VH-VL binders against b8ga54. Designs and how they scored, part 13

Target 1, 230 residues: b8ga54
Amino acid sequence: MRVPQTIAIDGQSAAGKSTLGALLAEALGYLYFDTGVMYRALALAALRAGIDPDDEAALSELAHQLVIDVTQPTVADGRQYTVLVNGEDVTWAIRSPEVERIVSRAARFPSVRREMVRQQQLIGQRGRVVMVGRDIGTVVMPNADLKIYLQASLAERARRRAAELRSRNIDMPLEQIAAALAERDALDAHVSQPAADAIILVNDGLTPAEEVALVLNRFVYSEQALENGH
Below, E stands for the ipSAE of ESMFold2; O stands for the ipSAE of OpenDDE; V2 stands for 0.75 times the mean of E and O plus 0.25 times the DockQ between their complexes.

## First folded at step 12 (VH-VL; framework fv_indenebart)

Design t5 (at its last look DockQ between E and O 0.70; V2 from the best seeds 0.00; counts 0 for: pae O 7.7 > 2)
Fold by OpenDDE, look of step 12:
Structure t5 (fold): chain C 230 residues (1-230), chain A 122 residues (1-122), chain B 115 residues (1-115)
Amino acid sequence: as target 1 above (230 residues)
Amino acid sequence: EVQLLESGGGLVQPGGSLRLSCAASGFTFSSYAMSWVRQAPGKGLEWVSSISGSGGYTYYADSVKGRFTISRDNSKNTLYLQMNSLRAEDTAVYYCAREGDWELLYYGMDVWGQGTTVTVSS
Amino acid sequence: QAVLTQPASLSASPGASASLTCTLRSGINVGDYDIYWYQQKPGSPPQYLLRYKSDSDKQQGSGVPSRFSGSKDASANAGILLISGLQSEDEADYYCMIWHSSAVVFGGGTKLTVL
């Protein structure tokens, strides 16, 4: 009975998974690990190798050849983590428009995803990690000490997304945002389900600070967390 | 290969109309907002109009509002700009550009066409 | 008053560094905006260079050399495009851009001459 060493966060799009993950990791002194960065790293490697993002065989082979690592920040340049590909720091390189254009295509193949999951699991096994992404509690870290599924109403998620856009001085109608989110929800409905032992956290009306406080007090440090088998 | 190809430019008299097209290829067209940007001879870049991926929302510069209409046919991967009541000051090279993905919060115009020339003159 | 103001021209020698400024009008804080930069060479369409929000939130365009970097000067309320190790091929017009009030706004552009 101890503080969870591995924390898995899943949830709906725009529910605030990344924010919660980052803040929890910071509070606990853990690694914040968004698994999406690994797919971005793969995409970057594919681009450098001249591999077509539609070439499953080549991408799969590449994935197996790459050693992708994610660590706590090694440089004080505002990064939340350091991403390494075969020892090279690619933390900022994976944020290029070119990577953005192809990452979804490169990541869609089951063979690629299986290898990425394998490497993600290696990182998770180190412990002291808050991992955020897709199917973390069910596939990547099925034995995570704490599993959280973050949920919010469509309206709330639309408002949050709108706020993110406004932070960049982009005004987008809520209706359009909501429609996009609803579409994604529909696409994810068959593939993204909370783990059976996940805590469903509805964060409607909560600020990020309140949400983090709630998780820490009720599920990380409390006796109730221990009674739940964590 | 990701590319944009403009067409429909030409010579037109003041008060006339012209319809520009932009054919997109190499990417999921409906997933991206699109924009028209023009450049008068020897002048800088001027934003004209933008349209959301679905086409549900449109935005216009004040200089063209009420005269120009942006639209898209996602089934044809084509962006349009209907220009009515054309003026001499509308003379420019018109570029279509791909904007970023709203969900990814990327809004750079990372892909541009070669442009099509519109000349409004009596 | 224009939302974005750029110097009309700038000259620098090969190998030197050029700093291109994009000044926001009073009343809007540069810290709140993503600054986009584009390069345009004669007879060609603009090319996306980079986006800069902060040191922790920036994006380099595909194929854009690392000698191009973005920053901000809060005191001047300006976005900055820094070109290190200037090369002759860097001679071009440079435009900054922001989203403001649900509209795209370009600066007037700076013509960079490499002497």
Scores: ipSAE 0.015, ipTM 0.497, lowest interface PAE 7.7, mean pLDDT 89
Fold by ESMFold2, look of step 12:
Structure t5 (fold): chain C 230 residues (1-230), chain A 122 residues (1-122), chain B 115 residues (1-115)
Amino acid sequence: as target 1 above (230 residues)
Amino acid sequence: EVQLLESGGGLVQPGGSLRLSCAASGFTFSSYAMSWVRQAPGKGLEWVSSISGSGGYTYYADSVKGRFTISRDNSKNTLYLQMNSLRAEDTAVYYCAREGDWELLYYGMDVWGQGTTVTVSS
Amino acid sequence: QAVLTQPASLSASPGASASLTCTLRSGINVGDYDIYWYQQKPGSPPQYLLRYKSDSDKQQGSGVPSRFSGSKDASANAGILLISGLQSEDEADYYCMIWHSSAVVFGGGTKLTVL
């Protein structure tokens, strides 16, 4: 049986993309990463160079100067992958609050996205990868062997976010969380849509283990490989 | 770029009232929970109150419940603290702080203002 | 018993390490909490240093050098801020913080003197 070599996972905010992606990659021995790290790496480099995150021309030039790579973990310090910028390990530096504040501004520019997509495509061409994002199956890996679009009801996503906040000892009303998620969905509607050939997975009521088993048994190891081998 | 600027401090008599303001700039104000933290002269930090990004949920320290009211006007990027029935023990520098972005699961108080001084004395 | 207890002061020489403790009272367990650390220099507001829950769940504040790190000592029920390679600029007050019982709680602070 021929297992998918490239797996694209797109979906709604708080739908569990990173959990599914990491568990699938672990089960298959594949590289896992969220393509947002590419934009965080660019944002970090821009901050270090004193470049205005609203200056598209300067950011585009910087993006062309950087070589951003994502590999299996090279250090046993709790990381899920290693991020390199021109050979420098920036895995933890890209998670700083300052980077998070500007990454969306830097990521909005078409010329920046074009170069970041080119570098994501180079990583994906190595195969044995699970790549997570919002446009992976439509733009980054349009020919991915398996495409999954994750959905969960607003109520379920709000519950999951509330549980995470509660694990931080923050008790926020569920309706406030749901309202914020609904607003984010509206903002994302124009840029994140499932690929026409994506499997829509609604994961309400599924544990992460059940979700992974469903994907593996129905879409990775199924006898459908004979039907697709023509 | 990200700034918090407090104002409204001053000298007030016991039993009086005062309203503090905190002007925010350089970030999407409505996406962040906000806090007031105070520091009496020569003392440590004491949390006073927090408010969610939408303003729909508030938290108060027991020492100020019923006397202080936190609020925000997201159209003006401004956080407020209405302080009533002031006591000598409320004398402090009051800091405005941005809590982490709960949607991004970042929770630290990562941006602080310079503070405004409230003195409660006769 | 206070929810968080910190030593009032600590002294160390340049180049040495300082280990600042934040002890949770009996009845609550440090393993269940994110421990936040803040630095405050005289006349200035506090500044965020880092958060530590576990080795896989932690965050360094922006621009905070790697010689600042967090950990926990479960047997002492304490969060720990380690500052290695002490510099004179590290002289400051240091506060720990947790979110507890729907409230933010700060420790009493430790004044670090770098001699």
Scores: ipSAE 0.176, ipTM 0.649, lowest interface PAE 5.0, mean pLDDT 87
ESMFold2 (binder alone), look of step 12: mean pLDDT 94; pTM 0.957

Design t6 (at its last look DockQ between E and O 0.03; V2 from the best seeds 0.00; counts 0 for: pae E 16.2 > 2, placed apart)
Fold by ESMFold2, look of step 12:
Structure t6 (fold): chain C 230 residues (1-230), chain A 122 residues (1-122), chain B 115 residues (1-115)
Amino acid sequence: as target 1 above (230 residues)
Amino acid sequence: EVQLLESGGGLVQPGGSLRLSCAASGFTFSSYAMSWVRQAPGKGLEWVSSISGSGGYTYYADSVKGRFTISRDNSKNTLYLQMNSLRAEDTAVYYCAKEGDWELLYYGMDVWGQGTTVTVSS
Amino acid sequence: QAVLTQPASLSASPGASASLTCTLRSGINVGDYDIYWYQQKPGSPPQYLLRYKSDSDKQQGSGVPSRFSGSKDASANAGILLISGLQSEDEADYYCMIWHRSAVVFGGGTKLTVL
């Protein structure tokens, strides 16, 4: 098809990946989700089963037993997507503090990540999807029709992070935020690269609406694709 | 300002029961997990129990499992600890604590009450 | 076989640095944990100081001076609380804490004396 059916968004921390992904999916009528929901679903299931989040073998077995699905919203309650675990709607349960306490520990194991990626790939195969993550364009959807690697200057990312934290009643000094982002960039630079066919989008000075319009007009509805419209 | 005020401590005989309360204000109580932590005289901190914001999930230290029950009433912004089958080793100051902001991936206890004293002796 | 071990006491001079350790037992790796630090002064409840996972993933408690910092020593399997420029007001008990499995675990605490 001429319009990208699969869109991968990777990029720097606090560059606005989730905002772009959600708005782009809304404009296209596509499914949007960040792949972290898969690990939150596993963490919830582990809590319910009384499984130690440090037990790789038990978590890997649980991951293989679960069927985790992400779909368009099935309830009008402000959700951006519906998350199902073996058919049970867990969309809000996976956002609980209890899940967040253990998700990074459960997600660290390569055997767990391999199974979660397999299930993410199955969701991506349906098409009409925008996935946001760290390795979407390189690992999850290496053949995605459109790959975007999102960047912004350190100063802009720090400002956006500060605004996000203030909206949650957290007043963290801008210098501290910038230092944390710079340290994260250094840790990520060695192991995280844009896919070779990714479009690098630097969004300094762009509003979310301008960014979405740019992507749609230059990379989704390209003049060349329209000219070859059969 | 976030405030936590414990009450319900006192003197009780071994085998007895006591219920602690923690009144919360200055934050959306139902959105945060809560914990009880105790400190025996001259000793360190010992986690006792935690409860999710909705009240649907509870966690207990091995030393209190089966004897203590954590609960909350979100309509009254109050956390409770029902303590049964009390032992001398349960003598401590009991603190309630609010867990941190889950969106920052912080799950430690960022605000503590002043504590209420439980003494188990005959 | 305590999950977290802290030395019982530590003394240091005003203006010097103190390095407080929190050692995880064999079988668990400090690299996998957020290490939380708390200060408790006599007659007061504990107060949150900071959380450290890595230099890019850490949090300073509200109003906590920057001379308090966290780190890890992977070879010792330990979290570290560094207090530089020690002041008399830093004399307190210090506790480390982790979420381990479905439980909160505190270290035994270190009494810091500033002499």
Scores: ipSAE 0.000, ipTM 0.441, lowest interface PAE 16.2, mean pLDDT 85
Fold by OpenDDE, look of step 12:
Structure t6 (fold): chain C 230 residues (1-230), chain A 122 residues (1-122), chain B 115 residues (1-115)
Amino acid sequence: as target 1 above (230 residues)
Amino acid sequence: EVQLLESGGGLVQPGGSLRLSCAASGFTFSSYAMSWVRQAPGKGLEWVSSISGSGGYTYYADSVKGRFTISRDNSKNTLYLQMNSLRAEDTAVYYCAKEGDWELLYYGMDVWGQGTTVTVSS
Amino acid sequence: QAVLTQPASLSASPGASASLTCTLRSGINVGDYDIYWYQQKPGSPPQYLLRYKSDSDKQQGSGVPSRFSGSKDASANAGILLISGLQSEDEADYYCMIWHRSAVVFGGGTKLTVL
């Protein structure tokens, strides 16, 4: 079995799919591509154009007009990837609070998502990519060589998020974090499911390094056929 | 457009009370923590208090603990600061500020109001 | 002693670079903190500039020019705000901020004068 050229990672919120994706990409020398950045890029463009994030028609038109590209880092400023909108480097611009406030609204429309998926697929077709986001294994790259669905218990995810916040000296109650995550899970339950051929990776109790090692040894470099489940 | 508008400032005697309000618009109010920050005349910024989006958790500077109470009414998109036992050193412009998204780990007081002036004097 | 120490004032010429420091007290490591920066012009409320944890973990405020950037000096245990290509409009007070033990802490602020 050859090394997978396209890796799709889906998973629950706060399960660590971005971390896994980035580390796998680094280990393999692949592009790490969080599809969320494309929606952020759209949101940025919408803001610049004065388009209301609730205006589906205008957002859809904008989406079709934008050429969004994601490449390996082109500047050594700590970025994990470079995001281009019509050739402009917007890698850090898409991280503004203003973009963050509206990105979910701008991204909710099926017409917008359809166009973003199309452009995401173009990037995926290049190969040598670890793509992380929503419905990657089912919608964006249904033919990905390797599909991973990352899962963790609510308690574990809450603890991890709490620890991350504490590392920034933000003390948020665990109960509040858990409640927020549970709410997000409920919202995503009907729209985001593992691909039928995805491996379900439960990472409770695993460090990021252990998780990456497991994936590499069992699914990337192994001669064994991919199996569904744990 | 995200906007914050403070009100309720004024002149009050030492030991008196005052209630500040901050009207929010342009964002999902209940999804974001809110803060009060004050600035004495010619001085720097001083954090006063913060409250979680749901209002279930509150935080206070030591200088105001026991005297000030932060609260919010999410149905009215309004933040409050009840100030009791006011002192001369509480004299300042009081700003309300919107905090970032904690769940996404993007935070900071990214939107500020114009402020309301509180003067504590005999 | 204050947790965050900033120079009271700094002067620089137009077109030059200004480096504003935010020194953390002894006993706390700057590497463990997100450093927030705010700009305040006379008669106006503070404006959020940026948050800096590391080069790979930073956030730029809305509408904030790229000539504003954050960094850290581990040897000095300080956060740094760098303003490149200084412009007259950059004349303002600058405040750093951190979260510390579930409290927000501001520096004393630096008054930047553009000569």
Scores: ipSAE 0.077, ipTM 0.657, lowest interface PAE 2.3, mean pLDDT 90
ESMFold2 (binder alone), look of step 12: mean pLDDT 94; pTM 0.954

## First folded at step 15 (VH-VL; framework fv_indenebart)

Design d21 (at its last look DockQ between E and O 0.03; V2 from the best seeds 0.00; counts 0 for: pae E 15.2 > 2, placed apart)
Fold by ESMFold2, look of step 15:
Structure d21 (fold): chain C 230 residues (1-230), chain A 122 residues (1-122), chain B 115 residues (1-115)
Amino acid sequence: as target 1 above (230 residues)
Amino acid sequence: EVQLLESGGGLVQPGGSLRLSCAASGFTFSSYAMSWVRQAPGKGLEWVSSISGSGGYTYYADSVKGRFTISRDNSKNTLYLQMNSLRAEDTAVYYCAKELDWELLYYGMDVWGQGTTVTVSS
Amino acid sequence: QAVLTQPASLSASPGASASLTCTLRSGINVGDYDIYWYQQKPGSPPQYLLRYKSDSDKQQGSGVPSRFSGSKDASANAGILLISGLQSEDEADYYCMIWHSSAVVFGGGTKLTVL
């Protein structure tokens, strides 16, 4: 009898994927990361090489030349994971404003995405991982032992985003936040779909602690979950 | 290189209509919100309208609500402003502008067109 | 009360610094807003300079020299654009902007004269 070795968490923007993923990984002693770090690592390398983020051929070649790895934290500085590019620790460098400015543009090319997915798949093959994203259960880990797709109402996602923004001293009207989330949902609809075997978790009315306990008790340690993993 | 090219300006009578266009290139048009900003002769900048990347959400200055309609055609990489019931105070240069990333809640306008002139007079 | 207020004009000498203010009305706090700054020269469209929220949350526009910087004066409820080492080409109109209540709001602009 064994617990899931690979856990994929997909879902809507502002549905709480990162919070659930980090808490589950902590409870299990697993690696946690969001796959966006792969694209941030590429964007950082592109900036250092002076590569135009709109040059698909140059970015694709760069992506094939990089070895990007994500591991458990190697430094006690508040990081949730360590990101390596060709062996260099870039964990905090990929969070720079310069990287954030270009990451979505660098990430849009299918050839870049294919190589980043290939490297994500290699990380996932090591097991004992909770991976968070938009296409983890469908593309990155199609054979993940447990797949969760998080949903919440637009109204609740807007309120959660508003609370997050207000903690950063950003006062944004709820209707504007809801509009931005709905726009993101429309832009992402093509690539952010639940896997056929995903557990759909609607988390309206759940605290993070209740959500984690529900997942652990019903889908990781329950008699039914242990029997299915048997 | 991001390029925005406005067209459709001209001389029009009070109460008339015009449709402005803005041809966009050099970026993924459907990924970015777009805005119209106007500037009357010798005056400052006045925001007119904004539209989300998909076209699903629109915003208007109070001075133009009910008279102007912003729209976009993402298959043609073109932004539009339909202006009806024009008044003398609508006389201005109208700029098309690309916004920063709305998902990150950055609403700055980082690239602007050269503008098209609308003159409302009898 | 206008949402954003800027002085109509400011003069400063070449090589000196100019501090351009953008004051928010009472009832809203400068600490809650990203303040965007634009430069406009005669006959040209505006050009994006920078965004400032805090020292750890700011962005310089592409190709904008580091002598342009943003800050805030909380006691005055104002955003500040600092231009150091003034050059003759810095003579321009400067606008601040925020996104407020589902609208873009521009300040009235400050004409900077470099004498």
Scores: ipSAE 0.000, ipTM 0.446, lowest interface PAE 15.2, mean pLDDT 86
Fold by OpenDDE, look of step 15:
Structure d21 (fold): chain C 230 residues (1-230), chain A 122 residues (1-122), chain B 115 residues (1-115)
Amino acid sequence: as target 1 above (230 residues)
Amino acid sequence: EVQLLESGGGLVQPGGSLRLSCAASGFTFSSYAMSWVRQAPGKGLEWVSSISGSGGYTYYADSVKGRFTISRDNSKNTLYLQMNSLRAEDTAVYYCAKELDWELLYYGMDVWGQGTTVTVSS
Amino acid sequence: QAVLTQPASLSASPGASASLTCTLRSGINVGDYDIYWYQQKPGSPPQYLLRYKSDSDKQQGSGVPSRFSGSKDASANAGILLISGLQSEDEADYYCMIWHSSAVVFGGGTKLTVL
């Protein structure tokens, strides 16, 4: 295959995975799929069903009952993808504040995650997808044609996080943000590792456009990429 | 400036009904969840009910389930609490509260009204 | 058993630091919850102070002095409100709050007296 059909993007917190994923998908005409939306969809369903976000058994059952699909945008309303739950378009509904309140709690259970991964894999098997999330290259799409692990310096990530927080009216000293990110990295180091066959991309000093260009030219369209089976 | 003004409180007999209102201003009302919280005399805060911005989701404390109904009219920027089958233990100051900006990952209540007093007594 | 437990009262001197605790009952991990803190003075409605999830995820209420800060004690399974440089105006009732089981849960409140 000349062009990778499945692209997995993992990486450190605040490294810019979503941005890279979305732009790559756009450039390739692929589905951009942030796996987080699956958990948001579950949370929405839980709210509608009146299920306690601490009720693992109920949430697991719900997860198994739901058919969650993610497709390319079906409506030109600015969405990056369409999210369907049992055929219902819930693309915007999953962004409700009610979902925000409980999604982390609802998604923390291994049984729930296993089912979500299963459904994510079904979507990935369709090909022409850039998938972003956690453990994509190792767990969700272990056979992805291209695996990218996005990495950035702590300083750069701190700046990015600071900007994000400011957009949410949260002011935090840069040093404090960096410390928090470092701690998170330490915790994640035992859980989330880059796939052995992943390309580690350090994006310090790169604009999003430059980063995308680099990935496209070096790993998607290049002869080297072709020689490596991409 | 965000403002919340409760009304509708008063004296009612046990078994009676009362409807509270909360007039909201200073923010896009429909974009925020709203809550009712009450405080009995000399006691702590007790959550009563919450409703999503669109009104699609409602939550109730066990102590009021089946008796109280939270609703909202977004065209009037008004939150309501219909209280039926009132009991003596429902006596309290009732506060309406605005939820934090939904753009935050996690949010609770950030603005409270002055409260309206409900007294249930024979 | 109450989901959130707060000491009924706490006294501290002006200029000192006060640490108010909000202990979660056994079986629920404080690390999983956003802890909201409210201040209530006599005859007034509660006022939002801050939200604390972690050092990297927290919010200060508008106009709330920086001497108010949140933290967690995992060993105690408790949220902590720290008030540094206590002032007489800080004398009030303080309530913690979480979302639990699709419900808002308040602690019993702590009356802080500034001596």
Scores: ipSAE 0.000, ipTM 0.490, lowest interface PAE 14.0, mean pLDDT 90
ESMFold2 (binder alone), look of step 15: mean pLDDT 95; pTM 0.960

